# Miniprotein binders against p73408: the designs that were tried, part 16

Target 1, 371 residues: p73408
Amino acid sequence: MRQILIAPDSFKGTLSAGEVCQIALDVLAPEFDCVAHPLADGGEGTLEAIANNLDGQWQTVRVQGPLPDQTVDACYLWLPQEETAVIEMARASGLPLVPVGEHNPEIATSYGTGELITHAARRGAKQIQLAIGGSATNDAGLGLLMALGWQFLDSQGQSVGWGGQALGKVAEIIPPVLNAFPQVTVLCDVTNPFYGANGAAQVYAPQKGADPAMVQRLDQGLRHFARVVREFDGFEINFPRAGAAGGMGGGVAWALETKIESGFTAIAKLTQLEQAMAGCDLVITGEGCFDHQSPQGKVVGGVLELAKKINKPAIIVAGQCQLSQTVLPNVLKIFSLVGPDMPLEKALQHPQTALKKRLVQVKQYLIQSQN

## First folded at step 7 (miniprotein)

Design I24F
Fold by ESMFold2-Fast, scan of step 7:
Structure I24F (fold): chain B 371 residues (1-371), chain A 82 residues (1-82)
Amino acid sequence: as target 1 above (371 residues)
Amino acid sequence: SDEVEELARAIKYLAKLIKFIARFLEERGDKDAADKLKELAERIRDLAEKFEETGNPEYLKQAEELVEEVQELIDEVKKELS
């Protein structure tokens, strides 16, 4: 009996990766030995996918919210066997936590995310995976760093305070002497630099409440901070990915000597995806993307690259895909949820039914190819 | 390995702290000591990067020797300030 690894992303807006795995198990497990391995790219559903793969414990901490007078209860995932904490900054410093009409990246702070890191360190974390999507902030991670003991002073020797407005005031940086600190890995899939036309403020500050004048002030603040960092230790903060989460990618990478990694790569290593795939005869992966302009997400792409590397055949189950299997040498077949028997509207209204129907076809394909 | 990465990161952070001390001394007029500390910090960081890339403990030994030079230089500065 063939051993099949079911390693999908979530079908965004409809089914979690865990739900996709369960439907696949229900269809395929009677005929095949199946192993569920739900995945994520560092965005929506990441903590849930990891918790489903590993023995995770949810931790809830009351921390500073994105607004100065706001306190929030934020959850992170503790993995005791891995001595690793997985933190989504958006749960403490995210855009969804800000009431409509109160979005303001000049005052929004990442301090609460730093409090989660501090709590995880005290919990015993040796490693922290920090997913930085969904931020409300444009503070280059200054709030986070202040929670970790960093001091940023203005020309009068006083704290610059919180928010993106603080960046342009920084005249002196005082790092903490860290006796023992967990290794932080930043999970980020955008390539934007710290400042400039394609930088943090110009590209992302408008969705966080910035008008054009505020975008210019924020970009100038990021440029000023970059100069101060360069004068401090010679670090060039304006690199690709440094602009993620209002410059937090750059700020944290600089301050904590950390790496920025793709969400998929970090999750694949943490869950031992390569080892799981090596133990199987075939991998089934997929995602619910219905946008034919971007037929493959980072999870599907990463799974396929890994399958090719270790010479394992793959099957793709996707929401909608215009991509031919002829361009993917290790892919046996691509199954699209949307097709002649399943219009887009029906697939969106009944995603579980649409997925089950395609998995029945996958099952028939596998039975026929086995004989 | 994760242990190699963790140790390399700690040494890189130490190099950052040495550069902070160098900048502090430069602002106070101790340019010669500051320049030496900056050079040592850059060499320590380079060794940490080579250790991270190769896992070869010889780079750790070399970094330890440079850290001892940093300590000697700081001790000299302390005597001048006391």
Scores: ipSAE 0.567, ipTM 0.849, lowest interface PAE 1.8, mean pLDDT 88

Design I24R
Fold by ESMFold2-Fast, scan of step 7:
Structure I24R (fold): chain B 371 residues (1-371), chain A 82 residues (1-82)
Amino acid sequence: as target 1 above (371 residues)
Amino acid sequence: SDEVEELARAIKYLAKLIKFIARRLEERGDKDAADKLKELAERIRDLAEKFEETGNPEYLKQAEELVEEVQELIDEVKKELS
């Protein structure tokens, strides 16, 4: 019997990757031996996708929120077999936690994300996968680092405090003497440098509540901190990806001596996707993009690249056909949820029905193809 | 491998701490000791990067020898300050 790996992304705003897998299993079994392998790109649905692949334990911790007078109950995923914790910074330090009208990257802190790392380390984590999308912050990860025992002092020898406003005050850095922290891998797909026209503050601070004057102050703070880091140990923090999450990509990479990885690559390694794919005859992947201006997602792209590398055929099930998407030699067929028999509005209102209908067509295609 | 990455990370962090110590000595006017520690830290970091790239334990062994040299230099500075 032909073995099929079901390895989709979530259909953003409509179906989780796990739900997509379940619908595919219901349609394609018993004719095919199917294995569910839900995926994510490090953004929405990442913890849920990993929990579906691995025996994960949800941990809820009361931590510092993004605003100084805020506490939040934030959850992360503990994977005991892998000795790995998966943390989404947005659950402790994210934009959705800030009330409308109170967004302010000059005061927003990443301290709570550092408290999650500390909790995971005490639980026994050897590795931490840190997804840094959705941040409310422009503090270069200083709050996070302070929670880990780092000290950042002003010219008077006092703590600089929290928020993006603290960056311009840093005169001295004191690292913790013993680095007993687990290995942190930062998950990020943006390429922005630490500062400048394409840097953290100029590109992302406006969505976090910054007006043009505040953007300039924040960028100046990042430039100042970059100079202090260079004086500290010669590190050049202004590299591509360093600007992610208000400079946290750069700050964490520098302080914890780690590299930034794509979300898909980290998740694929953690879930052993290549091994799972090698054990199957065919891969079905997909995403629920219903906006034809949106590019092909990193998950679908990564699955297709991996399938090509190990000579496995693939089928794509997409929410809507994308004009910029090209068929690779190993792609057998692309199925769109939206079509003449399924208008966009109906697909958005009844996503399970739309997906099931297309998977029935996938099933028929596979039966007829004798592959 | 994950083990190679973790060990390389720890050694690079150690090089960072050595540079921090060097800066403290420089602030106290001991430029010679500071410069020697900075040079050792750079060599230790380079070895950690080669170990990370190749997984070759010979680079790890060479880094350990330089760490011993760092400790000897710090002990010498301590005696001078006593």
Scores: ipSAE 0.698, ipTM 0.897, lowest interface PAE 1.1, mean pLDDT 88

Design I24Y
Fold by ESMFold2-Fast, scan of step 7:
Structure I24Y (fold): chain B 371 residues (1-371), chain A 82 residues (1-82)
Amino acid sequence: as target 1 above (371 residues)
Amino acid sequence: SDEVEELARAIKYLAKLIKFIARYLEERGDKDAADKLKELAERIRDLAEKFEETGNPEYLKQAEELVEEVQELIDEVKKELS
């Protein structure tokens, strides 16, 4: 009897990774020993996937929202056995929290995300996984850092205040003295540098409400802050990934001496995916990509790379197969939800039914291969 | 390991704080003390990076010795400030 690890991503917009696992268990567990290991890439569904994999406790904290006169109830996941908190910045400082027509990266602050970090540290966190997707901000993490006790002063010795507009005013930096500070790992898969044509402001500020003139001001602010940081301690903040979340990737990596890691890599390590996979005979992974132009997901790609490394066979169950063009010697078979018997519209309207249908075919494939 | 990464990060942050103190002293006119602290901070940071890469505790011991030199220098500065 085969032992099967079910290690999928969410089917974005239709099924959570946990729901995918449950449907797979319902179909496969009567014939096989199955272990559910829901995954994520650091984006939507990350906290839910981790909570389903590890015994997590939801913490709700009243914090500063992205707008100066806004407070929000933001939740993060506390993992007591791992002494780790998992925080999605978007829950405190994200675009969804800003009313339509009020998006403005010159004033939006990441301060509330810093308040979540301080709450987690006081709870006893020794590690913090900080997912920085979905930001409303272009403040290089200044708000977050201010909540952690950092001071950024203008030429008159006054606080620069909040928002992307504050970056161009920074003349002096005063770091806090930290006792028993938790390790912060930033989770992000974008490669954009801090400033410039492919930087934080030029690429991402328009979706956060910036017009072209504001984009130029924000980029100049980021360039100014980069010079101040270099003068402060010699750090070169303009590296690939530093532009993530309006420069928060760079700001946090510099200030907290931390690293930016892929969401999948951090989550795989936190959930001990390699150890779980080594204990099984086969891995089933998948994602819900239905678009012809969507690349293969980071989760599926990471699972397949890991499976290849430790010589485990894999099966892929996906909404649409973007992986058929990749040479995958350890992949036994790919099952697409969309096919002649399941049109795209039907799969999107009845995703549980579509997935179950394909998993029944996976089951038959596995039974036949045993005989 | 995560423990190696945590310790290395803490030591790098300490080096950052030492550089901040050095800048403060330089702006107040104590260039000799500032230059010494900057040198020690850079050496401490280099050792933290080597520890992060290798996990070898010998680098921690060397960094600890440099931190003691930082403490001695700060004590000398405190004696001058009164």
Scores: ipSAE 0.579, ipTM 0.854, lowest interface PAE 1.7, mean pLDDT 88

Design K12M
Fold by ESMFold2-Fast, scan of step 7:
Structure K12M (fold): chain B 371 residues (1-371), chain A 82 residues (1-82)
Amino acid sequence: as target 1 above (371 residues)
Amino acid sequence: SDEVEELARAIMYLAKLIKFIARILEERGDKDAADKLKELAERIRDLAEKFEETGNPEYLKQAEELVEEVQELIDEVKKELS
């Protein structure tokens, strides 16, 4: 009996990766030996995907929200067997937590994300996976670092306070004394530098509520902070990926000596995806992208690269996928969620029905290919 | 290995702290001690980076020897403060 690894991404805004796996199991498991391995790219659905792969314990902590007078109940995932915490910064410092009309990256703080890290460290975490997508902030991780005991002082010896506006005020940096601290790996898929035309403020601050004048002030703040860091210990903070999450990628890499990895790579390592795939005869992967102009997602792409590396055949179930089978020699078949029997509008309104219909066709294809 | 990465990061953080101590000494007017600590911190960081890249324990051993030099220099500064 063929063993099938079901390793999909979520269908953004409709189905979790776990729900996709469950529908596939319901259709395929009676005929085939199926293993569910839900995945994510470090964005929305990351904690849920990992929790479905590994026995995780949800931790809820009351922390500082992105706005100064806001508190939020933020969840992170504790993995006791792995001694690892998985934290999504967006749950404490994310754009969705800010009421419409109140988005302001000059005042938004990452302090709450630092409180989650502190809680995980006190719980005994040896490793922290920090997903930094969806931030409301442009503070270079200053709030996060302050929660960890770092002090940033202005020219008068007083705390610079919170938000992107604080960066331009930093005159002195005082690091905490750390005896034992978890290894932090930052999950990041953007390559933007810390400042400049392609930097954190210029590219991402507008979606966080910045007008052009504010973008310019934020970029100057990031440039100033980069100079202060260089004078402090010689670190060059303006590298590719440093601009992620309003400069948090740079700030935490500098302060915590952290690794930066793609979200897919980190999650694949944590969940032992390569070992799971090696134990199966083929892999089914997919995503619910219905934008016909978009290439395959990072999860589907990563799964296919891994399948190629270990010579495993793959089947893709996706939205309006236009990949050529000849370009990807390990891809046996691509099943589009949209087709003559499932118009785009119907697929968007009934994603479970659309997915189930395609998985029935996958099942038929697999049965026929045995003969 | 994960252990190599953890040790390398800890040593890099230590180099950062040594540079912070150097700045305190510079502000107090002890520029000779500050310059020596800055030089040692840079060498320690370079060795930690090589250890992270190669996993070769020889780089770790060399970094540990430089940390002993840092401790000796700090002890000399403490005597000046007594």
Scores: ipSAE 0.067, ipTM 0.603, lowest interface PAE 6.8, mean pLDDT 87

Design K12Q
Fold by ESMFold2-Fast, scan of step 7:
Structure K12Q (fold): chain B 371 residues (1-371), chain A 82 residues (1-82)
Amino acid sequence: as target 1 above (371 residues)
Amino acid sequence: SDEVEELARAIQYLAKLIKFIARILEERGDKDAADKLKELAERIRDLAEKFEETGNPEYLKQAEELVEEVQELIDEVKKELS
């Protein structure tokens, strides 16, 4: 019997990766030996996908919110067998936590995200996967680092305080001497540099509440902080991806001596995706939209690259697909939920029915191909 | 491996602390000790990066030898201050 790995992303706004796996199991498992391996890219549904793939335990912690006078109940995922915590910064320091009209990246702090890291370390975490999407902040991770024991002082020797406004004030950096924290891997797929026209403040601060004058002040703060970091240890913080989460990508990578990885790459390693795939005869993957950009660091693209590397055939099930099979020679067939017999409106209203219908066609295709 | 990555990170962080100590010494007027610590920190960082890339324990051994040199320099500074 063919062994099939079902390794999808969520179908954004319609089905979780776990729901996609369950529907696929219901259709395929009676005829094929199927293994569910729900995936994510570090965005919406990431903790849920990992919790379903691995035996995860939710931890809820009362931490500093993005606003100085705010506290929030933030949850992260603890994986005891892996000695790994998976943290989404948005649950402690995210834009949705800020009331309408109060968005302000000059004062918004990432301190609460640092408190989650500290809690996970005390829990026994050896590794932390830190997803940094959805931030309310433009503080280069200074709040997070302060929670870990870092000190950032102004020219008078006083703490610079919290928020993006603090960056331009940093004159002295004091690292924590005896803090040994878990290895942190930062998960991010944006390529923006730390500062400049395509940097953190210029591109992302407006959606966080910044007017044009504030954007300029924040960008100057990031430039100033980059200079101070270079003077401190020679590190060049203005690299692609460093601008993620208001510069947190750069700040955390610098301070904690870590690299930024795509969300997919980190999740694939954590869940042993390559080993799971090697044990199967083929892979079925999918997401809500598969187009020209999907092969660039997204779940479907990452699964296809791994399948190609280990010589495994793949099938794609997508909500909509505009790519030709001639672009993807390791793909046996692409199935779109939307087609002549399933209009977009109907697929959006009945996503479980639409997916089941296409998986029945996948099953028929596989039965024919084994002869 | 996870152990190689963890150890490389710890050594890179140690190089960061050595540079911090060098800055304190420079501000106190001990430029010779500060410059030597900065040089040792850079070399330790480079060795940690090579260890992370290759997993070769020879780079780790070389980094340990430079850390001993850092300790000797700190001991000299300690004698001058006592």
Scores: ipSAE 0.356, ipTM 0.765, lowest interface PAE 3.1, mean pLDDT 87

Design K12R
Fold by ESMFold2-Fast, scan of step 7:
Structure K12R (fold): chain B 371 residues (1-371), chain A 82 residues (1-82)
Amino acid sequence: as target 1 above (371 residues)
Amino acid sequence: SDEVEELARAIRYLAKLIKFIARILEERGDKDAADKLKELAERIRDLAEKFEETGNPEYLKQAEELVEEVQELIDEVKKELS
């Protein structure tokens, strides 16, 4: 009997990775021995995918929200066997938490995300996977770092306070001397530098409520903070990826001496995807890609690169196939949910039905190819 | 391994703290001690990078020896100032 690994991303806006796996199991088993391995890219659905793959425990903590007078109940995932916490900053410091009309990256703080890290450390976490998508902030992670014991002082020796407006006021940095925090890995797929035309403020601050004048003030604040960091320990914070989440990528990497990793790479390691794939004869992967503005598929691409590395054949099931998506020689066939027999509108209205229909075709293909 | 990465990170963070101490000493006018601490911090950081790349515990031993030199220098500064 053929051993099949089902390793999809979510079909964003329609089906979770877990739901995709369940539909595939329902269609392909018992004809094939199937192993479900739901994946994510570090964005929406990441905690849910990991919780379905590993025995995760949800932790809910009341923390500082993105606005100074706001508190939120934020959850993160605790993985006791892995001694790892998975934290999505957006659940404490994210754009959806800000009421309509109140988006303001000059005052929005990442402090609550730092409180989640502190809670996870007390829980016993030795590793933290920190996904930094969906931020409301442009504070270079200063709020997060303050929650961890870092002090940022102005020229008068007082705390700079919270928000992107604080960056331009930093004159002195005091690190926590006795700090026993877990290893933090930042999960991010953008390559933007800390400041400049392609930097955090110029590219992302407008979606967080910044007008052009505010964007310029925020960028100048990031440039000032970069100079202070360089004076502090010689670190060059303006590297590719440092601009993620309003500069949090750079701030956290510098302050905590940590790395920025792709969401897929971190999740693949955490879930032992390569080992799971090696134990199977074939991989089925997929993702949504219904919208023309959707980015190139990082989960599918990552799965295909791993399959190529260990010489495993792959089948792709996608909502809509993008021609520019990486396709390797070991790909046997691509099945699109959207096609002549299934228009986009119908697939979006009935995603479970559309996916089931294509998986029946995958099953038939596999039966024919084995005979 | 995860252990190698965590130890390397801890050593890099220690090098950061040594540079912070060097800056304080420089502001107080202890330039010779500050320059020596900055040099030791860079050497400790380099050893952390080599340890992370190779996993060779010899680099940890060398880093520990440099940390002892840092402590001796700090102790000498304290005695000279009091």
Scores: ipSAE 0.664, ipTM 0.889, lowest interface PAE 1.3, mean pLDDT 88

Design K16M
Fold by ESMFold2-Fast, scan of step 7:
Structure K16M (fold): chain B 371 residues (1-371), chain A 82 residues (1-82)
Amino acid sequence: as target 1 above (371 residues)
Amino acid sequence: SDEVEELARAIKYLAMLIKFIARILEERGDKDAADKLKELAERIRDLAEKFEETGNPEYLKQAEELVEEVQELIDEVKKELS
C-alpha cells in the first residue's frame, strides 16, 4: 500500500475538511504518496471542500437576504473548466443570516438564492449544484422562482409577494419566457414530502421560528400550492424529498425539472472521487461527529460504499465511532479521536491535537502492516 | 443518457406551457379548444416520461406528432382571434 487517498468530511464545529486533509498530509506524506480529496455532505463547508478539489473562483453578489428589508453579500463557487456553479442557499436565504428573535418562515424569502442562480447563468453556467441545507424559508422556492422570472398572482391579479404566507394566496402561475437555462441539481439528504405530518412545515418550520398555529397555516399554504400546481400542469409536487428547504425541493423539481441527489453523491461525481479512489491503494476517511448515525448518505458512509464497490480498503478516523467491523466489510481499522490517551473534553477543546495524535497511530499501523 | 434526459425535460416543460395556454383559452370561454390542448399536453408529457425511461425514439416521434396537432389547434384559434 503506497498511494493513499485522504477523503474526509469536516469535523463540524472544529476543523474544515481541508484542515483535516492538511494535518493528514503533514503526518503521512513523507512515508506515503498522499492525495487530498476533502468532501462535504451538501451542508456547511460544501463550497470550501469543492474549491479545494477543483480550481474554483469565488463570486460575491449582493442579493436579497431571507428577510424583506435585508440585503446580503453572498458568495458562490464558479468552476470555469466544468462550466458549473455551486451555490449554497444558506449563504443568501439561510437561518444564520436571521437575527436572534426575528426568525419567521411566513415572511422569509428564497429570492436571493434565485438571484445567485441568475448571476451564475449569466456567468455562463451550464450546470448548477444547489445545496439547500440550512434554509430560513418555507416558501416552496417561490422567491427563487420569482427571481428567475416566474410570476405568482393572487385572485386580484397582484403578485403574492414573498414568504411562506404567499403560498396560500396563489391563484395564477405565469412561467417566464423560455431561454437556454442551466441544468440544476439539488443536493438534499432528507426524504420528507411537500406537506402533511412528515412534510416541510410540520417537521422543519418550528426550527425556523414557527409556533404551532403558524405551522398549520404554512402546511395549508403548501397544500393549496400543491393543488394549484396540479391544476396548472398535472404535476404531483407531494413526493419524497419535495419538502426539503421549506418545499423548495418540490418547487424547483416542478418548475426547473431538477435532479435531486444526496449531497455526497453530487459532490463525489463533481470532484471525480471514484476515479481518484481507483488510483490509490487505500482510502482514509473520517468525520468529527461523535454520534455516528446509521448509513443515511453521510460522507463516511458514502466513501465506504464507494470503496467497497471498487474493492479498496479503508481506514476511518472519527470522534467516537459507533460503527463495528461487522457492518463495514472493507474497513481495515477505525481510529477514535477519543481514547485513554485523549479524553472527550480535551479532544473537544484541542481537535487539531487529537486528530494529529490519531493520524500518528494510523501511520504506525500502516508501517507495521506494510512490513 | 444526458441527451435523453435534457430532451425529455424540455418536452415536459413544453407540455406545461401548452396547459397554460389551455387555461387562458378556457378563461376566454373557448372550453372546446382548452380541453383539447389539455388532453394533448397530458399525452405529450406521458410520452416524454416514457422516452426518459426507455430512450426509445419512437416515443419522441409520437410526441412530435402531438406537438404538430397543438400547433394546428393554436393556428385555428389564432385565426378566430385575429
Scores: ipSAE 0.000, ipTM 0.282, lowest interface PAE 15.5, mean pLDDT 85

Design K16Q
Fold by ESMFold2-Fast, scan of step 7:
Structure K16Q (fold): chain B 371 residues (1-371), chain A 82 residues (1-82)
Amino acid sequence: as target 1 above (371 residues)
Amino acid sequence: SDEVEELARAIKYLAQLIKFIARILEERGDKDAADKLKELAERIRDLAEKFEETGNPEYLKQAEELVEEVQELIDEVKKELS
């Protein structure tokens, strides 16, 4: 019997990676020995994918939401064997938590994410994996740092308060008293610097509700904060990846001495993906990409590179894809959910049905190839 | 190596934080404690530079001992503020 590793990303907006794995198991497990290994890139679905892989314990904490008058119940994942907490900032400080029409990165705060970190540290975490995708914020992690005991004061000696508007007001930095603190690794797949034309505000603030005038104010705030940090301790905050999550990548690298890793790499190491893949004959991976002109996602790309490295064939199941098998040397076949028999609109409305239909075709392909 | 450079940088950052605490104490009128913390911070920074240059873990051990002195001095200040 062929041993198959089912290692997909989520089909974003439609199916979780765990749901994709379950549908694949339902179709394939009667004929094949299958192992589910749901994955993520550090964005949406990261905690669910890891929990399904490592038997994590959900922790629910009532924290500050992205808006000043908002409280949210946010979950993070505790992995007792690994002494690791996995936190998605979007669950406390994310764009989906902001009501339609109220998106505003000048006031949105990351404070709630800092409260999750504090809770995890208090629980005894030695490592924290911090996924910073989906942020509502452009505050360089100031709110997060304030929750950890940092003080940022204006020229009058008063707290600068929350939101991206606070960055331009910082005149004094007061770090917290020396304490033991877990090692934080930030999961980040963007290369944007802290400020400038390719920086946090210019590239990402518009999707968070900023008009052009607000983008300019936010960028100037980031530039001002970078100068204050440089004057404080000589740290150069304007490096590639520092712009992630409204500058949080830079802010936490400076304040918490964080490592920054690609989301896929961090999750693959944490879940021991290479070891799981080595134990199988074939890998099935996939994602719900519906723009066939876009490059393949980080998860699919990472799985394919790893499979090639250890000489394992792969099959791709994707929403809509124009990739040729000739450009992917270890890929046996690509199955698209969208096709003449399944239009895009129908696939988006009935994603479970579309995926099951293609996995039945994967099963037929594998049975025929077994001879 | 990258690890030696990263760790040395972190220790230099710690020295800067201690120096900043010293400045706060000086502004609050505790010049004796401030001067002692400034001296400890500079010694910790020097040890971090030696570790960066040589990779010798003995300099890390010496820096840890000075950090313990910093903590004892902060605890002493805390008692004075109670």
Scores: ipSAE 0.000, ipTM 0.115, lowest interface PAE 23.0, mean pLDDT 85

